VH-VL binders against p57417. Designs and how they scored, part 28

Target 1, 135 residues: p57417
Amino acid sequence: MNNLIDTIKKIENILYSLERILKQECHNLLKSKTSNEEILELIKRKKILFKKLIILSQDRLCLEKEYNIFPPYESNNKLNNYWKKIINTCLILRKLNLKNKIIMNKKFYLNQRFLELSSSYKKSVTYNLDGNLEI
Key: E = the ipSAE of ESMFold2; O = the ipSAE of OpenDDE; V2 = 0.75 times the mean of E and O plus 0.25 times the DockQ between their complexes.

## First folded at step 15 (VH-VL; framework fv_regdanvimab)

Design t2 (at its last read DockQ between E and O 0.95; V2 from the best seeds 0.88)
Fold by ESMFold2, look of step 19:
Structure t2 (fold): chain C 135 residues (1-135), chain A 122 residues (1-122), chain B 110 residues (1-110)
Amino acid sequence: as target 1 above (135 residues)
Amino acid sequence: QITLKESGPTLVKPTQTLTLTCSFSGFSLSEYGVGVGWIRQPPGKALEWLALIFWDDDKYHTTSLKTRLTISKDTSKNQVVLTMTNMDPVDTATYYCAHEPWDSEGYYFDYWGQGTTVTVSS
Amino acid sequence: ELVLTQPPSVSAAPGQKVTISCSGSSSNIGNHYVSWYQQLPGTAPKLLIYDNNKRPSGIPDRFSGSKSGTSATLGITGLQTGDEADYYCGTWDSRLRAYVFGGGTELTVL
């Protein structure tokens, strides 16, 4: 049981770290001038934390089977409390990730529109010194 | 270029505490996601993983030796320290430290130190 | 009683192919990525394969890895006398919450 509690605590710690990173990502995406360097670092850190979370999730599943106890861990108050916190944090992370994705897509769409507008004013028809049509 | 080197006593008496230091260069434990592990190999026997510490101080120890092992890091010195209490002649082995990288799907050890041989004898 | 089981030895002639098996369970090979290490006589282990089938820089493509179910396999083609070594599989085990190595396989090139 001690190994399962430790595993759940490690999962909780990773989820808190992910929440902080997603909030930092939101802050950086909302800046009028967004640093590529900062965003790339946050993406790297998310990848690293997801790796650890995937492995910890396998640890949890394996230990649950060994101890014959399963979420929401109704027979163990300590595990049940940790599980409730984990579920709530996962919901928060999902909302933050969706928010950040929407902000990022909106920024890219606006940049693409700027290029289209700039391109529309570049085509002009003129006549050269000899009176010949040039494009 | 990542390099690691183990240092510590080569002879320890039974019941004494062994302290081994892993000094490394080419990476820092301030780097997100990296870790350092300890592995030993008794003479003529298989590799045995002992412990792992990550950049965020997250730690794992082999179950059979968990109460005897302590792993810690000093990020400013680029060092990881393994302490093993109550040494026994069966703990005679070559001890390695090794780098655990961040940019992979699984855990593994890509760079290893040369090893330090520790003999436990009266 | 080893968590990961390997044959204790294998042998083959120069230029031939050899495979080394590593048998585990769902708590390790079945749900985690496998790595392979080469240990030349008197030296520290060296990584050959990670993430089941990926080669680090500098490892020739005659070394390959694969995984099926709870078993993994290291393949070595074009066998050379310099390949004489001990070979270990390794992976995470979720029940033990520990990294585990196989017992090792001694490769002899005859």
Scores: ipSAE 0.831, ipTM 0.926, lowest interface PAE 0.5, mean pLDDT 88
Fold by OpenDDE, last read:
Structure t2 (fold): chain C 135 residues (1-135), chain A 122 residues (1-122), chain B 110 residues (1-110)
Amino acid sequence: as target 1 above (135 residues)
Amino acid sequence: QITLKESGPTLVKPTQTLTLTCSFSGFSLSEYGVGVGWIRQPPGKALEWLALIFWDDDKYHTTSLKTRLTISKDTSKNQVVLTMTNMDPVDTATYYCAHEPWDSEGYYFDYWGQGTTVTVSS
Amino acid sequence: ELVLTQPPSVSAAPGQKVTISCSGSSSNIGNHYVSWYQQLPGTAPKLLIYDNNKRPSGIPDRFSGSKSGTSATLGITGLQTGDEADYYCGTWDSRLRAYVFGGGTELTVL
């Protein structure tokens, strides 16, 4: 059970990091002179966090089956509280990601870096109502 | 170019604590996505993963040795330290530290140190 | 008991093809990317394959990796005497929350 708790806490932390990055991305995209380099760096960081999140989510699912406990973790107050935060953060991330994509698509960049960014701007992460990760 | 080097005692008495240091260059643990792991190999036996630490100070330990292992990092010195308590002759092995890259889908180790042989004996 | 199972040894003649299997479960190979390592006698392991089938720079295309279900396979074509070594598969295990290696396979070139 401690492993599951630790995993959920790690997931929460990664989601908070993603939120910070998306907010920074939004801020940069709204600037009149958006730095492609800065945006690319943020995209890189998002990709890295997504990787870690995917693995953590797989850990979570495996441990849930092992311990026979599942979201929203009604039988465990600690897990339930963390899960509420995770769900709330995912909702925020969904909104931010959508907003940033809209802004990005309206930007006009004609260079290789923009193309690279555009090709990489496909990933999104959320938890659905069933507690499954959607990327 | 990424390089790693293990350092520490090569002879340890039973029940003593082993402290190994991994000194590296060519990368920093402040870099997003980077990790450093420890792996050991007893003479004539298979590789055994011990621990992993990431840039964000996230840590993992093998379950069988969790109570005996501690992994930590000093970013300013480009070092990762592994501590293992209550050493036993069965812990005699070559110990490796290795780099875990960020630009991939899974976890793995792309650069390895040469390894340091640790013998536990009275 | 080993989490990942490999044959203890394989052998082939120079120029031939050899395959090394790595069998796991849903908690590891089934859900995670597999890597392969070569360890020459008296040396540190070297990465051969990562993310199931990708080769690092400097690794010849004679080495290939594949994954299906809960098993992975390393392929070596055009076998050379210098390929005589121990080979290990590795991957993450979600149940253990740990990286795990196979038991290793000794490759002998006849």
Scores: ipSAE 0.896, ipTM 0.958, lowest interface PAE 0.4, mean pLDDT 92
ESMFold2, look of step 15: ipSAE 0.830; ipTM 0.925
ESMFold2 (binder alone), look of step 15: mean pLDDT 95; pTM 0.962
OpenDDE, look of step 15: ipSAE 0.868; ipTM 0.947
ESMFold2, fold request of step 16: ipSAE 0.797, 0.803, 0.827; ipTM 0.914, 0.921, 0.927
ESMFold2 (binder alone), fold request of step 16: mean pLDDT 95, 95, 95; pTM 0.962, 0.963, 0.963
OpenDDE, fold request of step 16: ipSAE 0.893, 0.887, 0.867; ipTM 0.957, 0.957, 0.959
ESMFold2, look of step 16: ipSAE 0.811; ipTM 0.921
ESMFold2 (binder alone), look of step 16: mean pLDDT 95; pTM 0.962
OpenDDE, look of step 16: ipSAE 0.865; ipTM 0.947
ESMFold2 (binder alone), look of step 19: mean pLDDT 94; pTM 0.960
OpenDDE, look of step 19: ipSAE 0.888; ipTM 0.954
ESMFold2, look of step 20: ipSAE 0.800; ipTM 0.918
ESMFold2 (binder alone), look of step 20: mean pLDDT 95; pTM 0.962
OpenDDE, look of step 20: ipSAE 0.871; ipTM 0.951
ESMFold2, look of step 21: ipSAE 0.828; ipTM 0.925
ESMFold2 (binder alone), look of step 21: mean pLDDT 95; pTM 0.962
OpenDDE, look of step 21: ipSAE 0.874; ipTM 0.949
ESMFold2, fold request of step 23: ipSAE 0.813, 0.808, 0.822; ipTM 0.921, 0.920, 0.923
ESMFold2 (binder alone), fold request of step 23: mean pLDDT 95, 95, 95; pTM 0.963, 0.963, 0.962
OpenDDE, fold request of step 23: ipSAE 0.887, 0.895, 0.857; ipTM 0.957, 0.957, 0.958
ESMFold2, last read: ipSAE 0.819, 0.804, 0.802; ipTM 0.922, 0.918, 0.918
ESMFold2 (binder alone), last read: mean pLDDT 95, 95, 95; pTM 0.961, 0.962, 0.963
OpenDDE, last read: ipSAE 0.893, 0.892; ipTM 0.957, 0.957

Design t3 (at its last look DockQ between E and O 0.53; V2 from the best seeds 0.75)
Fold by OpenDDE, look of step 19:
Structure t3 (fold): chain C 135 residues (1-135), chain A 122 residues (1-122), chain B 110 residues (1-110)
Amino acid sequence: as target 1 above (135 residues)
Amino acid sequence: QITLKESGPTLVKPTQTLTLTCSFSGFSLSEYGVGVGWIRQPPGKALEWLALIFWDDDKYHTTSLKTRLTISKDTSKNQVVLTMTNMDPVDTATYYCAREPYESEGYYFDYWGQGTTVTVSS
Amino acid sequence: ELVLTQPPSVSAAPGQKVTISCSGSSSNIGNHYVSWYQQLPGTAPKLLIYDNNKRPSGIPDRFSGSKSGTSATLGITGLQTGDEADYYCGTWDSRLRAYVFGGGTELTVL
C-alpha cells in the first residue's frame, strides 16, 4: 500500500510541475514577440514530464490491481485526498492546455514553426486531441 | 563528451557500509529529464539494477535491497552517491553507474561508467 | 527469479542472422519500452537498442529491436566475430517499480 501512496504522491508532484510549465507556456505565447526557442524548450520539458507521468500511471494501475484498491479510494482516506487533488489539477491542466493550443494556433498557424511545434505537442500520449489529460 | 566514473572502496568487510560515488561530465542533473542509476553485476552473473535518481530528486530502489540502499545527488559536484549497508559476500560485484537520458519514451541507460569492483570479504 | 527471461546462449556462423528473445509480462514488457545492451567480455555494458527499436548513434543497422505483446526480440544480421558478447534486455517493471534486466544471452560466433 505504501508503494501506491508513494506513486500517487509522485503523480501529484508531476502534475504540479506540468501546471507550472503550462502557465509559463501561456505567458510566453501571450507576449508580443514570442521566442520559438523558449516555446520549444517548454515543449521538451512537457514531454519529459509526460514520460514520467505515463510510467507512474502504469505503476499506479498495476499496484491498484495488486492491492485491489481503486479510485476514488474510498477505503483509504489518504489516497482519496491525494486523488481529489490530482483530479482537480487535471481539470486545470486540461483547460490550460486547450487555451495554449488555441493561442498557439492563432499566432503560428500555417507556418513551419507551427507545424513543428504542433507535431511535438500532438505526440503527447498524456493529452488527447481535445487537450484532455489522460492518466 | 559524456563520461561517468565510479569511485569508492574495492574491499569491504561484512556488515560494513559501502559508499560509492559516481562522478560524471558532459551533462548535469539540473537538466530536465536526466537521471543516474546504479547497476551491479556479480562475477559471471547477470546485470542487476539497484537504484535510480532523477534531476527532480525522484528516487527508486530495487525492492530486495530497499532497506539497505540510499541514493543521493550533488548537482553542484556532478556526483551521485550510492550507499549500501550491511554488506555481505553475496554483494561482491562490479558496480556501474549509468545515465538515464531525456527525450525518450522509456527508461534506459545510454552511457555507462567502466565499473568498480567491490569485494566483500573478511 | 528473473522477471525477464532470455535464452542462456545462442550461436551462429559469421554472416548469419541471429535473434535473441526476451520474455516478460504485462507489468513490464507489456506496458514499457524495451532496451538492449551489449556487453563485450571484460567491459561495461553498451546501449544497443532503446525504445523497442531505436538505435543510438554509432550502432550499425545490423542490430534491430522489436516488441510484441509481452516479448521483445533483438536481431543481429551479418554476424561478425566482434559481436561475440553477452546481450541483456531491460525495461521498467510497474509491479516492482524498478528497472529490470534479463538474465542475459551469450552469443557465440562459430
Scores: ipSAE 0.874, ipTM 0.950, lowest interface PAE 0.4, mean pLDDT 91
Fold by ESMFold2, look of step 20:
Structure t3 (fold): chain C 135 residues (1-135), chain A 122 residues (1-122), chain B 110 residues (1-110)
Amino acid sequence: as target 1 above (135 residues)
Amino acid sequence: QITLKESGPTLVKPTQTLTLTCSFSGFSLSEYGVGVGWIRQPPGKALEWLALIFWDDDKYHTTSLKTRLTISKDTSKNQVVLTMTNMDPVDTATYYCAREPYESEGYYFDYWGQGTTVTVSS
Amino acid sequence: ELVLTQPPSVSAAPGQKVTISCSGSSSNIGNHYVSWYQQLPGTAPKLLIYDNNKRPSGIPDRFSGSKSGTSATLGITGLQTGDEADYYCGTWDSRLRAYVFGGGTELTVL
């Protein structure tokens, strides 16, 4: 069980890091002049965190099957509390990502870098009805 | 140019604690997504992964040795340290450190140190 | 113990082709990317293949990788005597939450 709790904590930490990146992105996008290279760096960091999140999601799914416990983990208060925080953070991330996409489209529309920048917003961190991570 | 080098004692007595340092250049653990891992290889035997630490201090250890292993980093010194307690003659091996890069879909080790041979005897 | 299975040895004549298999499970090869490493006698391992089928700079296209289901395969064509080495597959395992290597395959070029 400790392996599943540790995996969930690692997922939570990645999600908090994504939240900070999206907030930094929002701040930079709201400035009068925004460096494309600053935004591209934040997009690279998101891609790196998505990689870790995808792998952690596989870890979680394997351990859930092994321990025969599934979200929202009602039989384990510690896991249940972590899961609630994860779901809430995912909702916040979705809102921030949508906000940043709208701002970015308005500032960089008809720009050769639009294709590169906009592709980063195609991925959204969600959990489906089965509790599976979707990016 | 990326290089890694392992350092530490080459001979350790049973029950002692082994401390190995990986010193690297050409990259930093401040780079997003980068990690450094430790792998060992007993003489004439297969590679065995031991531990991995990432830029954000996230850590993993092989299950069979988890209670004996500690991995830590000093980003400012470009060093990663592996500590293994209660050494036994079966732990005699060449120990490698290796870089986990960030621009990929999976985990793997793209640059390896030359290795340091640790003998556990007497 | 060992979660990835490789044949202990393979051999072929210069100029020929060999394949080296790596068999695992859904917790490793089935859901994660596979890498391959070459270890020449007396040297540290060297990356040959990452992300199932990609070659790092400097690795000739005689080396190829593929994955199907819970198995991965390293292919080597145009065998040279300098290819005599041990070859390891490696990947993440989600149940162990650890990186795992195969047992290694000794390639002999006769």
Scores: ipSAE 0.813, ipTM 0.917, lowest interface PAE 0.6, mean pLDDT 89
ESMFold2, look of step 15: ipSAE 0.770; ipTM 0.906
ESMFold2 (binder alone), look of step 15: mean pLDDT 93; pTM 0.956
OpenDDE, look of step 15: ipSAE 0.846; ipTM 0.933
ESMFold2, look of step 19: ipSAE 0.800; ipTM 0.915
ESMFold2 (binder alone), look of step 19: mean pLDDT 93; pTM 0.956
ESMFold2 (binder alone), look of step 20: mean pLDDT 93; pTM 0.955
OpenDDE, look of step 20: ipSAE 0.866; ipTM 0.948
ESMFold2, look of step 21: ipSAE 0.789; ipTM 0.910
ESMFold2 (binder alone), look of step 21: mean pLDDT 93; pTM 0.956
OpenDDE, look of step 21: ipSAE 0.861; ipTM 0.943

Design t4 (at its last look DockQ between E and O 0.59; V2 from the best seeds 0.77)
Fold by OpenDDE, look of step 15:
Structure t4 (fold): chain C 135 residues (1-135), chain A 122 residues (1-122), chain B 110 residues (1-110)
Amino acid sequence: as target 1 above (135 residues)
Amino acid sequence: QITLKESGPTLVKPTQTLTLTCSFSGFSLDEYGVGVGWIRQPPGKALEWLALIFWDDDKYYSTSLKTRLTISKDTSKNQVVLTMTNMDPVDTATYYCAREPYDSEGYYFDYWGQGTTVTVSS
Amino acid sequence: ELVLTQPPSVSAAPGQKVTISCSGSSSNIGNHYVSWYQQLPGTAPKLLIYDNNKRPSGIPDRFSGSKSGTSATLGITGLQTGDEADYYCGTWDSRLRAYVFGGGTELTVL
């Protein structure tokens, strides 16, 4: 049972880390001048956390079967409390992720429209290696 | 260039505690996703995973040896330390430290130290 | 008891193809990526394959990995004398919450 508790705690911690990253991503995306390097780094970190999360989740599932205990862990108050936090955090993460996607898509759309407009006036507009517009 | 090197005593008496240090370069445990693990290999036997520590201080141990193992990191020194208590002749082996990378989907060890041979004998 | 099972030995002549199997369960190979390691005599293990079928830089395409269900396979084509070594599969085990190695396979080039 201790192994499951430990696993759940680790999952919680990873989710908190993801929350921090998504908030930072949101902050960066809302800037007038967004650093592509920073965004890429955040994406990298997200990927790493997701890797760990997936493995932890698989650990959880195996341990649940072994101990014959499953969410919401009604028979164990400690696990149940952690699980409530996990669920709450997951809801937050879902909202943040959706928000970030929307912002990113809008920004991309505006950039594309700008490029199309510039093209119509026979101006060469490209992105540099840093992802910034070169006019 | 990534390198790892194991150091510590090569001879340990039974019941004593083994302390091994992994010194590495070319990467840092401050880097997201990075881990360092310990693996041992008794003479003529298979590899045995012992422990793993990640950049976020998350730790994993072999189930059979968990009570005897402690893994820790000193990021400022680029070192990972493994302690193993109550050593026995059966623990005689070559001990390796290895890096667990961040650019992957699964856990694995991409760079290994040359290993250090530890003999447990009275 | 070994969590991952490998044949203790395989052999083939130079230029031939060999396969090394690694059998596990749902808690390990079934749910996790498999890696392969080559250990030449008297040396430290070297990563050969990761994430089931990916080759690190410097590993020739003669080496290949595959995974199906709860089993993984290492393939070596164009066998060379320098390939004589021990080969280990490895993966994460969710039940044990540990990395696990196979028992190793000794490859002899005839």
Scores: ipSAE 0.855, ipTM 0.940, lowest interface PAE 0.5, mean pLDDT 92
Fold by ESMFold2, look of step 15:
Structure t4 (fold): chain C 135 residues (1-135), chain A 122 residues (1-122), chain B 110 residues (1-110)
Amino acid sequence: as target 1 above (135 residues)
Amino acid sequence: QITLKESGPTLVKPTQTLTLTCSFSGFSLDEYGVGVGWIRQPPGKALEWLALIFWDDDKYYSTSLKTRLTISKDTSKNQVVLTMTNMDPVDTATYYCAREPYDSEGYYFDYWGQGTTVTVSS
Amino acid sequence: ELVLTQPPSVSAAPGQKVTISCSGSSSNIGNHYVSWYQQLPGTAPKLLIYDNNKRPSGIPDRFSGSKSGTSATLGITGLQTGDEADYYCGTWDSRLRAYVFGGGTELTVL
């Protein structure tokens, strides 16, 4: 059980880090002078965090089967509380991602590099009713 | 150029604690997504992964050895330290440290040290 | 036995093609990316393939990787005597929450 709790904590930490990244991205995009290098660094960090999140999600699914416990983890108050925070954070991430996509589209004309950057905003992190990661 | 180098004792007595240091250059554990891991290889045997630490201090340990292992980092010195307690002759091996890069989809080790051989003898 | 299973040895003549298999499960190869390492006698392992089928700089395209289901394969064409080495597959395992290596395959060039 401790391995599942630890995995869930790691997932929550990644999601909080993603929230900070998206807020930094919004702040950078709203500046009068936007630095492409700063935006590209934030996109890189998002990719890195998505990698860890995907792997952690697979860890969680395997451990859930082993322990025969599943979201929303009603039989374990600690896991249930972490899960509620995870769901709320995912909702926040969806809203921030959409906001940043809109701002980016308004500030930049169509070109190959910015089209490639904008494709990174098509993905959003969520968990469905079965607890599977969706990006 | 990325390099890693293992250092520590080459001879340890049974029950003693082994401390190994990985010193690296060409990258930093301040870099987002980067990690450093430890792998060992007993003479004539397969590679065995031991532990991994990431830039954000996130850590993983071999399930069978986790009660004996501690991994830590000193980012300012570009060092990662592995401690392994209660050494036994079966722990005789070459110990490697290796970098886990950030620019990929999966976990893997792209740069390895040359290894340090540790013998556990009575 | 091992989490990832490889044949103990394989051999072929110079210039020929050889494949090395790595068999695992859904907790590892099935859901995670596979890497391959070459180890010449008395030396440290060297990365050959990452993310199932990608080559790092300096690895010739006669080395290739693939994955299907819970199995992965390393392919080597145009065998050279310098290819004689041990080869290991590696990947993450979600049940163990650990990186795992195969048992290794000794390649002999006849």
Scores: ipSAE 0.798, ipTM 0.909, lowest interface PAE 0.7, mean pLDDT 89
ESMFold2 (binder alone), look of step 15: mean pLDDT 95; pTM 0.963

Design t5 (at its last look DockQ between E and O 0.51; V2 from the best seeds 0.73)
Fold by OpenDDE, look of step 15:
Structure t5 (fold): chain C 135 residues (1-135), chain A 122 residues (1-122), chain B 110 residues (1-110)
Amino acid sequence: as target 1 above (135 residues)
Amino acid sequence: QITLKESGPTLVKPTQTLTLTCSFSGFSLSEYGVGVGWIRQPPGKALEWLALIFWDDDKYHTTSLKTRLTISKDTSKNQVVLTMTNMDPVDTATYYCAREPYDDEGYYFDYWGQGTTVTVSS
Amino acid sequence: ELVLTQPPSVSAAPGQKVTISCSGSSSNIGNHYVSWYQQLPGTAPKLLIYDNNKRPSGIPDRFSGSKSGTSATLGITGLQTGDEADYYCGTWDSRLRAYVFGGGTELTVL
């Protein structure tokens, strides 16, 4: 049972880390000048956290079967409390992720529209190495 | 260039505690996703995973030796330390430290130290 | 008890193809990526394959990996005398919450 508790706690910690990253991502996306390097770094970190999360989730599933205990862990108060936090954090992450996707899509759309407009006036517009428009 | 090197005593008496240090270069445990693990190999036997520590201080130990093993890191020194208590002749082996990279989908060890041979004998 | 099972030995002549199997369960190979390691006599292990079928830089394409179900396979084509070594599969085991190695396979080049 201790292994399951430890696993759940680790999952919680990873989710908190993801929350921090998504908030930072949101902050960066809302900047007038977005750094592609910073975004890429955040994406990289997200990927790493997801890797750990996937493995931890698989650990959880195996341990649940072994101990014959499953969410919401009503028979174990400690597990149940962690699980409530996990669920709450997941809801937050879902909202943050959706928000970030919307912002990203809007930026992409605006950049594309600008390039199309610029092209129509025979202006050469490119992106620099930082992902910013060079007019 | 990534390198790892194990250091510590090569001879330990039974019941004593073994302390091994893994010193590495070319990467840092401050890097997101990076881990360092310990693996041992008794003479003529298979590899045995012992422990793993990540950049975020997440730790894993083999169950059979969990009560005897402690893994820790000193990020400022680029070192990982393994301690194993109550050593027995059966613990005689070559001990390796190895890097678990941040990239990719699974856990694996891409760079290894040369290993240090530890003999447990009276 | 070994969680991952490998044949203790395989042999072939130079230029031939050999395969080394690694059998596990749903708690390890079934749900996790498999890696392979080569250990030449008297040396430290070297990563050969990771994530089932990816080769690190410097590993020739003669080496290949595959996974199906709860088993993984290492393939070596164009066998060379320098390939004589011990080969280990490795993966994460969710039940044990540990990285696990196979028992190793001794490859002899005839």
Scores: ipSAE 0.860, ipTM 0.943, lowest interface PAE 0.5, mean pLDDT 92
Fold by ESMFold2, look of step 15:
Structure t5 (fold): chain C 135 residues (1-135), chain A 122 residues (1-122), chain B 110 residues (1-110)
Amino acid sequence: as target 1 above (135 residues)
Amino acid sequence: QITLKESGPTLVKPTQTLTLTCSFSGFSLSEYGVGVGWIRQPPGKALEWLALIFWDDDKYHTTSLKTRLTISKDTSKNQVVLTMTNMDPVDTATYYCAREPYDDEGYYFDYWGQGTTVTVSS
Amino acid sequence: ELVLTQPPSVSAAPGQKVTISCSGSSSNIGNHYVSWYQQLPGTAPKLLIYDNNKRPSGIPDRFSGSKSGTSATLGITGLQTGDEADYYCGTWDSRLRAYVFGGGTELTVL
């Protein structure tokens, strides 16, 4: 059981890091002078964190089957609490991601080069509303 | 170019704590997605993965040795340290550190140190 | 734990073709990418194949990798005496939350 709890904590940490990056991305997109290097770095970091999240999701699914326990983990108060925090963070991430996509589309209208670089940005969508990880 | 080198004692006594340092150049653990792992190989035996630490201080340890292993990093020194407690003669092996690069798909080790042989004997 | 099974040894004549199998489960090969390592006598392991079938720079195309279901295969064509080595498969295992190596295969070129 400790392996599942640890995996859930690692997932939460990645989601928190993604939230910080999306907020930083929004801040940089709203500045009148935005470095292309800074935006490209944030896009790269999101892709890297998303890969880790995919593998952690495989870990979680495997351990859930082994322990025969599943979200929202109603039989385990500690896991249930972590899961609720994960769902809330996923909702925040989806809102931030949508806002950043809208801002980027406006900048793409003004600069085609920038939008070509943001193709990896769409991979930052992490969880669907049913609580499952996106591929 | 990318290089890694293991350093530490080559002879330890049973029950002692082994501390190994991986010093590397050509990359940094400030690079997103990068990690460094430790693998050992007893004489004439197969490779055994021990532990892995990522750029964000995320850590994994082989289950059978988890209570004996500690892995840490010093990014400014380009070093990763492995500590293994309560050494036993069966822990006699060549110890390697290796880089885990960022990759879109999987985990693997692309650059390896030359290894350091540690003998555990009275 | 070693959860990946490889044949202990294989042998073939120079110029011939050989395959080395790596058998696992859904928690490792089935859901994760496989890499292969070559360990020449007296040396550290070297990455040979990553992401199931990709070669790093400097690895000749005589070496190939593939994966099907919960099994992976390393293929070596045009065998040379310099190919004598131990070969290991490796991948992530989600149940163990650990990287795992196979037991190794000793290739002899006779």
Scores: ipSAE 0.759, ipTM 0.898, lowest interface PAE 0.9, mean pLDDT 88
ESMFold2 (binder alone), look of step 15: mean pLDDT 94; pTM 0.961

